# Ledger of designs, part 7: VHH binders against Jacalin-related lectin 10 (JAL10)

Target 1, 292 residues: Jacalin-related lectin 10 (JAL10), of Arabidopsis thaliana (Mouse-ear cress) (q8gwi7)
Amino acid sequence: QKLDAIGGKGGKQWDDGADHDNVAKVYIRGGLEGIQYIKFDYVKDGKTIDASIHGVSGSGFTQTFEIDYQNSEYIVSVDGYYDKSGTMQALEFKTNLKTSEVIGYPKGTTKFSLGGVNGKMVIGFHGSAGKVLNSIGAYLTTAPPTKSQLVGGLTGGEPWDDGSNYDGVKKISVTYISTLIRSINVDYEKDGQVVTRYHGMKNGDTEEFVIDYPNEYLISVEGTYNILPDDNVLVIRSLIFKTSKGRISPTYGFVSGTKFVLESQGNAIVGFYGRDGGAFDAIGVYFSPIPS
Short names: E, the ipSAE of ESMFold2; O, the ipSAE of OpenDDE; V2, 0.75 times the mean of E and O plus 0.25 times the DockQ between their complexes.

## First folded at step 1 (VHH)

Design g1 (framework vhh_vobarilizumab_d1)
Fold by ESMFold2-Fast, scan of step 1:
Structure g1 (fold): chain B 292 residues (1-292), chain A 119 residues (1-119)
Amino acid sequence: as target 1 above (292 residues)
Amino acid sequence: EVQLVESGGGLVQPGGSLRLSCAASGFTFSDYDMAWYRQAPGKGRELVAGIESGGSTSYADSVKGRFTISRDNAKNTLYLQMNSLRPEDTAVYYCARDWYEGSYDFDYWGQGTLVTVSS
């Protein structure tokens, strides 16, 4: 998606395009009249791509903002500040992990935000510039999923991982006994097709929790974990699921021991991973932003 | 030849004050906007404060209310009064000349003066 440039119509138009996987680094030279130039280093196929300087170039000093793209950091939005003449006076960059300093002089300006769309990341920029930056716009794409911490018994059982390449969760079937969780079976949707993944032991009572995807998203997994009396291993004792429409599942299993919550504001659960054996030992999730 | 010479840096305790000076020569000082930049250990250079030829001032959010930029055109000198200093203000401070046409070219920098804020 191409977001229109905000600011004035002065200067020469520039466009770095959208053929990038991420942004690696931002270079900005600020001054009292406005931002003098901006430059971006992009990432494509794991390599840094040099883009052109936009504005006044030279051997002077610039302020920089680095994105840790190798650890899944990405720009979510840019706040800009422009004066009555439409000259860009200051910029602030926000990633999924941090916020930059305000670069430039925001006093007496109009503030705007570029990006900040749930589920999207910035992969390119365009605008206009001459002796100062006059306008800036952005290109957005879908942001990658985020992996949660693993909770429960971290050493028992065998690892499993469904990954994060699903569009959403349609149904979770939980098998449990009065004291613990035995297994989960998840129906995912991918490109209109249902993909079912089974993890754990089948002995116990089975209950289903159906999600009305794509009108409703799974957003939260709560539970407890504790040791078994005759088995010195931690296992998942109970699970509760919550949806984007405020719906809450019954409690599966038995509430015992340490509580956990796997939830991220504005995100849906799109995958599961964990450990299982004779019991369901550990659970984790993958989050993807809810589009809106 | 344009020259900028900073002075006034030193070691100061948190909450203390320092006044930095920048002596300018080789150009008509009163015609130019001037600025103070700083570079902390492990960081890039950042704009701290600016003052226009007409006297209007601007400050970075981190120093507003604590630092005051001023100029004396008769002495060709730029000043930065630094109050309520914090450990985060530790940096080399640089005087810079802005371009008088309202387009800034920070090609003329001073040698810098070190400010250390520690106990």
Scores: ipSAE 0.000, ipTM 0.150, lowest interface PAE 18.7, mean pLDDT 84

Design g2 (framework vhh_7d4b_2; at its last look DockQ between E and O 0.02; V2 from the best seeds 0.00; counts 0 for: pae E 13.9 > 2, placed apart)
Fold by ESMFold2-Fast, scan of step 1:
Structure g2 (fold): chain B 292 residues (1-292), chain A 120 residues (1-120)
Amino acid sequence: as target 1 above (292 residues)
Amino acid sequence: QVQLVESGGGVVQPGRSLRLSCAASGFTFDDYAMGWYRQAPGKQRELVASISWDSGSTNYADSVKGRFTISRDNSKNTMYLQMNSLKPEDTAVYYCAADEYYGSEWFDYWGQGTQVTVSS
């Protein structure tokens, strides 16, 4: 998706294109006249590629903004500030994890935003420039899945991770006893195929929660965790699931201790990770945007 | 007025090397991006190499990457193109170019050109 350049007319057109996986670093030099120099380092196939440079020579200091692309940070949106003559005076970059300082001089300017679309990330830029930057636009693509916090016991059991490479969840089978969760068994869909992953101990009562994927998405996992007296470890005591159609599962297990909710506005759960051993110790999820 | 004068062109056999020079005058050389374009008979003019005002950034067309090296000497107002492992496909008129702006495929100023012919 190409977002049109916003700002003034004039200058020479430049275009870094969209053949990138991410942006690694932003370089900007500006002054009282406007932004005079902009450069982006891009990521392709896990490596930074040759830097693109757009601008003119000058004696100002270059300000930088780094994206931690190796830890799934990406640019969500860019705010721009242009003056009455159409000269770009300032830019501000927002990622899924942080916001840059306003780079440049935004006083007396018109503000606009590029991006900020749920589930999209910026992977490229284009615009026009001469002695100063006149306009800037962006290329968007689907953002990678995001990983929730891990809730429950962080040190008991062994870690497991189903990853985020699934299209959706079709069914969750929960095995529980009167005091805690024993296991989950998840049916994922990937390219029309069902992939089943089992985690935990099999002994207990088992109930299924079926999701009508792709007409319905799993959006929330809610539950409780608490210490088990015999093992002196934190374990998941109860689970409840919610869908995009407003359906809520029964409560599995026994409500006890600290409550948690794993949910992200506009996103579906597409994977699970956690810890298990003699009990189901911890749980976390991966979120991906719900198609609109 | 910007003036660019190319030199160093000629006829060479495949596998040989040539070094082109561009002498610049009429502008503040240290503030301008420099580049080399080429145009083969019946083909569109293409940017083969470019260098920023401070030599901090260079760019090459895929067809010449690893074989050609662009450089500049700001004290002499001169830019160079070292062309190694020349191929018949490199036969073209080579133009020195200058622009205050770096990062565009189009430069505002061009020299008269120098012929490079790679033949057996």
Scores: ipSAE 0.283, ipTM 0.668, lowest interface PAE 4.0, mean pLDDT 89
Fold by OpenDDE, look of step 2:
Structure g2 (fold): chain B 292 residues (1-292), chain A 120 residues (1-120)
Amino acid sequence: as target 1 above (292 residues)
Amino acid sequence: QVQLVESGGGVVQPGRSLRLSCAASGFTFDDYAMGWYRQAPGKQRELVASISWDSGSTNYADSVKGRFTISRDNSKNTMYLQMNSLKPEDTAVYYCAADEYYGSEWFDYWGQGTQVTVSS
């Protein structure tokens, strides 16, 4: 997805393209009359690519913003300020993890925001520049899945991880007894095929929650976790699932202890991970943007 | 030869004011954008304020907005920085700068700097 350049109409067009996996570093040189140049280091196939300067080099001050692309950090949006002459005065970068300082200084004439689309990341830039930076645009792509926190008993049982390499969840089978969750079986959709993963003990009552993928997405996992008094072990006691169509599953298990909610606005659950040891000890999920 | 000479720095208590001056020579003063930078110990040099050649446009760092005022008198080849409500965080060496674009490059000329210390 190409976002139009924002800013002035002056300068020559530049375009770094969208053939990148991420942005690694931003370089900006500010002068007395605006941003003199901008430069990006991109990521392709796990390696950094040194791109060209856009604008004119010279004196002033240089600021840098580093993106930890190796740890799944990516640019989400760029805020900026340009003046009436169409000169870029300041830029601020927002990633999924942090916000940069204002690079340059805001003149306060016109403020804009580039990007900020849910589930998207910036992988390239384009714009115009002459003796100063005049405008900036961006290329977006789908952001990678993100891993939620693990909830429940964090030290008991054995860890398992289905990963995030699925297109969606089609069905969840929950096995439970009167006091706790025993297991979950998840049917994933992957490239038009169903992949089933089993986690936990199979003894107990089993109920199914079917999701109409790709018309419907799993978006939320709620529940409770608490200590089992006799065993003194922290485990998942109840689970509830919610879909993009507003459907809510029954409450599975026994509501007890601390409530938790695993959800991310604009995202679907595409994978599970957790811990089990006779009981379902802990649960976590992978979030991925819902396709538009 | 371009020359910029700062003056007016000193030691003041928080809340007080200072006025810096920059005397310029060796170039056509009214053709240049002018500005102030500062550098605190252990920090990078940062832009404080700038003013266009015709004084029609001014810019300020967020940290000094509302407290500092940049101005220039082209008839005297002098630029000023009025610093009010000074804070300890304003402690730095302040540099006067002129900015010119020619030959497809930007050129800044710098003064030697003047020390501003804000402490109780």
Scores: ipSAE 0.557, ipTM 0.825, lowest interface PAE 1.1, mean pLDDT 93
Fold by ESMFold2, look of step 2:
Structure g2 (fold): chain B 292 residues (1-292), chain A 120 residues (1-120)
Amino acid sequence: as target 1 above (292 residues)
Amino acid sequence: QVQLVESGGGVVQPGRSLRLSCAASGFTFDDYAMGWYRQAPGKQRELVASISWDSGSTNYADSVKGRFTISRDNSKNTMYLQMNSLKPEDTAVYYCAADEYYGSEWFDYWGQGTQVTVSS
């Protein structure tokens, strides 16, 4: 999980360690001679941890980059730029949600990228620094699953949530009548075992969509939602599933109303949540990076 | 040969002031961060204040913040510590230290210390 430091020779080694849940904030002091220091605020057990300044603070400017860790933002990679003398001249941070400005002056330097490993996030840093930042390395861990928006009727039925603690989806069974989705049953894999979760009523026509997990991943659920006549509540009217091998299920139910698409590039669906109560009111998913 | 020589220590009453000086030689002073440390009898040496090579950054122990001021004059190869509102708990041997890396937990060079005693 430790990536070796990249950059120039020189300075004294420093190491913030890996015992953190996330990074909250980055502080970078730049000056006439390059990046003078870097400092990270980390998160552990919901509290920020103030790490040491690495380097010195001469004449120049300090810029900061905040990570919205409470809304599942995390650092995925850092681009660095060091010169022939071993001085880090510029840095650029990339999260799952945004990219920082390039801090410093990257022209005439050697560029490198630190991290960018599919499904991983940075939880700690190490490197070397003296009068300037010379090199930087990172500690990686598995990024947490992320939750989609809930689509459909947000007030009808009762909420349910399978959670995100599954390895993948092996099969989806949809039961429907001519005008109504009645139920969805999901077979998950967890630690080599099949775990089945069912949501809704059993009466109707049932169709299965089998996924060849772990050789194939569920990546998308699409469909429509609309108001039921005389009930004035929004419900899911149709569902389509797509896999990493380009397979597309039949349309289950009947297309009516507003289209939705739940998908995230590079991610598989590993859990479902939603609402039901006679009708299948709403659906949402959990995404996790596909293993590379 | 690196030399760090402290001066300005002495015995004073609580509430009074002292100014410590550290004269440096044998290295390029402008390339070094400087610090003042102190050690009371039977206690571990602790950082009092530190300053970057260009005076652009300073750091203070919480116990002295607002009372002590670190400074340096690179043209004279000298660092200073202005110590105001002295208290009995400030009694210690005060050491000048130098290191190329500001923020290091260990310093490369040390003086022999000057005694500061605050008592009635």
Scores: ipSAE 0.000, ipTM 0.184, lowest interface PAE 13.9, mean pLDDT 86
ESMFold2 (binder alone), look of step 2: mean pLDDT 83; pTM 0.840

Design g3 (framework vhh_6qgx_2)
Fold by ESMFold2-Fast, scan of step 1:
Structure g3 (fold): chain B 292 residues (1-292), chain A 124 residues (1-124)
Amino acid sequence: as target 1 above (292 residues)
Amino acid sequence: QVQLVESGGGLVQAGGSLRLSCAASGRTFDEYAMAWFRRAPGKEREFVAAISWSGDSTFYTDSVKGRFTISRDHAKNTVSLQMNSLRPEDTAVYYCAAEYDSYYLGTSEGYDYWGQGTRVTVSA
């Protein structure tokens, strides 16, 4: 999806296109009369692509802003600042993880935003430039899922990963005993089909938490982890789930030790990963934007 | 046209503090980004710190980051360098510089106007 360029009508049109998976790096040279040039390094099939400078190259410092695309960072939006003549004076980049410095001189300008659409990321740019940047626009696509931190016992058991290539979670079955979590069994939906993934030990009480997907989304996993005294290893002791409709599950297991919350505003949980063995050692989730 | 005059240099003991000031006059002080450079005896000129025309953005060389602070006062048409925790290796002539045509000011070739310098000596 192409967002129209905003700014002045000066300069010659340029277009980096939308045939990219991500943006790797932004290069900007600012000046008191406007941004003198802009350049983007893009990512395609895991490799960086060189793109052209737009504007006039010269001596002096180039400000750079790096996107950690290998760790699922992406540009969410760009704020631009143009003066009364339509010359771009400053730009600010926002990712899912951080915000850049304001690059250039934003005072006395009109502010606009490109992107900031829930579920979308920026994968390309276009605009117009001559001796300065006159206008800038963007190409948006669906944002990829992001991976949470792993919580719990990080060295015990064996790793497992369901991945993030699911449309949503339909049901979680939790097996637990009075002191800890033993296993989870997750029913995912993918292209109208239910895909089931089981992790952990089978012995214990089992209870189901059903989500009314696609009318309701799993948005939060809260719990505790603590040392298992006999083995001196950290394991998941309790779990609680929360949905987009404000529903909260019962507490599964036994609340003990360090509390964690895995949630991200505006996002649903679409996958799980973790560690298990003799116990359910660790848990993490994948987040994807809730459809508008 | 911009005229730059530095002041505040002198002799200070290691671990002490010193504040340099640069008074700017001319066509439009508020349109200029400002920087401090220094030249130690027997060494080449090096970048120290820069501040944008608005005062909202600052840049520092790694060796002074956390110890030096650059600031500007639009009402007084001055840029200042607050130097804390001074070391003998900070001994140099400090130059104020101004650039109209570029926001990014880490190279001496980018600067249009220079002051005559103020000497800072840090004794052990």
Scores: ipSAE 0.000, ipTM 0.096, lowest interface PAE 24.0, mean pLDDT 84

Design g4 (framework vhh_8pnl_2)
Fold by ESMFold2-Fast, scan of step 1:
Structure g4 (fold): chain B 292 residues (1-292), chain A 118 residues (1-118)
Amino acid sequence: as target 1 above (292 residues)
Amino acid sequence: QGQLVESGGGLVQPGGSLRLSCADAGFTFSEYAMAWYRQAPGKERELVARIDSGGSTNYADFVKGRFTISRDNAKSTLYLQMNSLKPEDTAMYYCAAEDYWGYEYDYWGQGTRVTVSA
């Protein structure tokens, strides 16, 4: 999706296009007359792309804003500030993880926003510039799956990761004992086919939580983690699942210790990662936007 | 060859009640998670109910609302109160003491027979 440029009609049109996977870095030089210089480094197929300078070229001090694209950071939105003459005076960048400083001088300007649409990311920019930046617009695409924090015991067991390249979750089978979670077995759907991934030990009682995918989505994993006596090791003690239809699973395992909730509004869980050994040590999830 | 001794089994009519007891015969009861398992003729052993050292309980879906597990640490005794008994509850009932990992049960009893029949 191409978002129209906002600002003044002065300057020469520029367009970096939308053939990028992400933005790596923003270079901006603000001044009292307006944003004098803007440049973007883009990412395509794991490599940075050499980008053109827009505005006044020079060796003056330039402010930078880095995107950690290798750890799934992306630009969500850009706030711009233009004056009555249509000159861009300030810009502020927001990612899924952080917000930049306001770069430039926003006093006495009109504020606007580009992006900020749930499930979309900025992958390119266009606009117009001469001696200053006159207008800026953006290209949006579907954001990649977002990786949650890892909760539980961060040093015990061995790491595992199912990834995020699934369409949805169809079933979770939980194996537990009276004090903790032993394993999960997840049935994912990918291109109409079921893909099953198992993590943990099989000893214990097993119960299934079935999701009516694609009419229903898994949206939440809630639980507790606590230390085991004598081992000084944190493990997942209990799990509860919630769906987009308001269904809540039984509590699996035993509620003990620190509570956690892995949930993101408007998003479904499409993958799991964690750590396991003799017990289920830690859990995390991948989120993707629920289709509208 | 477990140190646990089960009692309280017997013949009962459908809809009746029984209370099973499991007595500790020489280990530190209060430190163990305790469980009741059952095995019907020709079937595998299945979990009925568990209670941890702190008194928190977990039940199999087929007994929820009918059975209650409890423990008395001062008497080193585990209980299973069985209400609204059904013919499908007919089984040998076993008491088990397990560690917090559940890899292996430290102690099993010899079992007590429950028969639900007219």
Scores: ipSAE 0.000, ipTM 0.192, lowest interface PAE 14.4, mean pLDDT 85

Design g5 (framework vhh_8h63_2)
Fold by ESMFold2-Fast, scan of step 1:
Structure g5 (fold): chain B 292 residues (1-292), chain A 119 residues (1-119)
Amino acid sequence: as target 1 above (292 residues)
Amino acid sequence: ELQLVESGGGLVQAGGSLTVSCAASGSIFSDYAMGWSRQAPGKERELVAGITSGGDTYYADTVKGRFTISRDNAKNTLYLQMNSLKPEDTAMYYCAADWEYLSGDYDYWGQGTQVTVSG
């Protein structure tokens, strides 16, 4: 999605395009007559891409704002400040993790926001510039999935991780006994294909919870964890699943100990990670925005 | 009017180093963003390095980590330090000035200086 440039008329058009996975770094110089130039370093396939500087040099210093793209930081929005002539006087960048200082001189200006669309990230910029930056616009794409906390027994078993590169969950098969969860078997969808991942022990009763993806999304995993009798190891004791259509699964296993809920408003569960061994020790999820 | 005269080119062995210079006269040099472009026989001209009047730099991927652009406003001189030269760096090197933008739309007033890298 291309967002129209906001600011004044004038200057020459520039466009860095949308063929990027992320923004790595912002270079910006604020001057007394406006933002003198702006430059972005982009990321594509794990490598940084050099882009052109937009604007002109003058007296002053370049200020920078770095995005930790290797740890899933991304720009969510940019706040801009333009004067009565439409000249860009200051900019402020917001990521999912932090906010930059206001760069430039915002006194006596009109404030606007570019981006800030739920579930979207900024991957490119365009605008117009001459002696100063006159306007700025952005390109948005779907933000990457977010990783939940890990709940349950954090020291027992071996770690596993299905990752977050799935479009949705189609089915969860839960194996349990009267006191705890033994395993889960998850059917994911990716580009129209089913991908199955199994974690834990196969000994127990198995029940299936089918999700009508893409008309229905898995949105919540609720459960409990507790120490097994005569054992100092925490394990997942019960699981309950909820969908975007208001469906709630039966309780699998036995409700005992500390309750947890893995849920994020506006997001679907698109992956699982955890720990397993002789029991199902711990669980966590990956969230991705539900399409609006 | 700004006039540019390039110098310092020559023949150098692969892996060697060379510094080319651009002397500016006429208009106020410090008001211009400056750059170096190159053109090999039968190929289009490409911008390889740029520097703003404030000293911020840009490099093409092909030269990044090997070339360093710098300027001396008191001497109205632009420099390109070229290290770890490769045969594919062989080209005519042109000094360029851009008042408004560092978008690669540079104006060229110089005749160029030839850099030849032998294997």
Scores: ipSAE 0.000, ipTM 0.082, lowest interface PAE 23.4, mean pLDDT 83

Design g6 (framework vhh_7b18_3)
Fold by ESMFold2-Fast, scan of step 1:
Structure g6 (fold): chain B 292 residues (1-292), chain A 120 residues (1-120)
Amino acid sequence: as target 1 above (292 residues)
Amino acid sequence: QVQLVETGGGLVQPGGSLRLSCAASGFTFSDYYMGWARQVPGKGLEWVSYISSGGSTEYQDSVKGRFTISRDNAKSTVYLQMNSLKPEDTAVYYCARDYYDSSGYYFDYWGQGTQVTVSS
């Protein structure tokens, strides 16, 4: 999706295009007369692409904003500030993990935002520039899956991670005992094929929660975690699943201790990660936008 | 033979109290975690509380502050003191023996249940 450039009509049009996987780094030279130049380093096929400077070198200081694209950081939105002459005076970048400082001089300007669309990321920029940056626009694409916080016992057991490279969840089999969760077995779909991943111990009662993927999505994992009496091990005690059709699973395990909810509005769960040993110690999920 | 026998159920008014007892036999009672579960009419089984061999206790959020689990190892008995009873506490209450081995924790023996009815 191409977002129109916002700002003034001055300068020469520039366009870095949308043929990128991510943005790696932003370079901005600000000055009292406006942003004098902007430059982006992009990522394509695991390597950085050196893009052109837009604008001219002038008085001012170069500021940089780095995106940790190797750890799935991406630009979500850009706030811009332009004056009545149509000169871009300041920019602020927001990623899924952090917000930049305001780069430039925003006082007395008109503010606008590019992006901020749920489940989308910025992969390219366009606009116009001469001796200053006059306008800026963006290209959006579907964001990669986002990783939730890890809940439960963060130091017990061994870590595992199914990743996020699945199209959806078709079934979760939960093995539990009266006091805690023992294991999960997840059937994912990837390119029309079922991929099964098992984590934990098999001893206990097992129940299946089937999702009618792709007509229905897993959207929420709720539960509780607590220390095990006399054991001082923090483990997942109960789990409940919810789907995009409003279906709610039975409660598996024993409701005890701290409650958690892993959900993200407009997103489906497409992967799991966690920790396990003799019990299911911790759980986390990956979210991707629900297709419209 | 392992046996768990519940007593103390009955009809009580809202706000009232009942004390459930579970007499255990056929095993070394002091070595085991003991618990109480309930089956509400029209709903599934719900865990209420358990007590470890070391005396640590846990409670379902809906009963926390109102119910107290305790044990008397000399009498091989576990108790559930139920105070400030509500109509939603109406259920068959089961005593259960918790078991821990290398496979984890689970309940392996259950009593016959005792009916608790909270009604006017």
Scores: ipSAE 0.000, ipTM 0.368, lowest interface PAE 11.2, mean pLDDT 86

Design g7 (framework vhh_vobarilizumab_d1)
Fold by ESMFold2-Fast, scan of step 1:
Structure g7 (fold): chain B 292 residues (1-292), chain A 121 residues (1-121)
Amino acid sequence: as target 1 above (292 residues)
Amino acid sequence: EVQLVESGGGLVQPGGSLRLSCAASGFTFSSYAMAWYRQAPGKGRELVAGIYSGGSTSYADSVKGRFTISRDNAKNTLYLQMNSLRPEDTAVYYCARDLYYDFWSGYFDYWGQGTLVTVSS
């Protein structure tokens, strides 16, 4: 998605495009006449790419704002401040984790915002610049999948992680016994094809929960965890799934102990992670925004 | 640091035999119950056999009378003797340290890729 540039009509058009995975670093030189230049370092395939300078380099101090893209930090929005002539006087950057200082001189200006849409991130910028920055616009994309908390027994069993690089969930097969969950088998869709991932022990009763993806999304995993009798180890005792169409699965396993809900408003579950051994110790999910 | 290293897998014809070994290190092997479990492609793991520290054994119904689990505490090694192998025994075999001595509802520590057993003509 391309957001139109806001500000004045002065300067020469510039456009860094949207062919990036993230923004790594912002460089700004502000002055009393306005922001003199702006420059971005972008991320592509986990590496930073060369910056493009927009505006005029000169004497003075460059302010920088770093994004910790390797730890899933991303720009969610930019607040801009332009004066009556349409010259950009100040900018403020907001990520999912922090807010920059206001860079420049916002007094007596008109404030605007770019972005700030739930589940979207800024991956590129465009605008116009000459001796000062005149306008700025942004490119938005879907934010990276959000990793839920891990629930259940956090130290037992062995860790596993399916990741979040799937389009959706088509089917979950649950194997359980009278006291606990033994395994899950998840059918994901990726690029029109089914990818199956199995976690846990196969011994037990198995039942399937089919999702009509892409017309229906898995949105919630609910359940319980408790200590096994005579043990100090927590395991997943029961699971329930819910879909975007209001459909709720049967309860799999045995309801016992502490209840949990893994759900995020407006988001679908696109991946699972957890821990398992002789029992299914812990579960977590990855969320991605449901397409509008 | 606990390490378990499986070996002895291979290709055999139906009715054939294989002996799997698991070399254990990083813990007092003689003090723990040990187990073998297996996972066929696209399927979940299943318990095959277990042996307690005292030498008592337990087997899945599908392998009783065909497989024998044993241990050599002096060599820190677990064994699985597999006789009368069937195509449905085709799987990656893992050895595990049993933390709860119940095999069917307990937790297992396991490491490595296991050892592949293929039973095919």
Scores: ipSAE 0.000, ipTM 0.180, lowest interface PAE 13.8, mean pLDDT 85

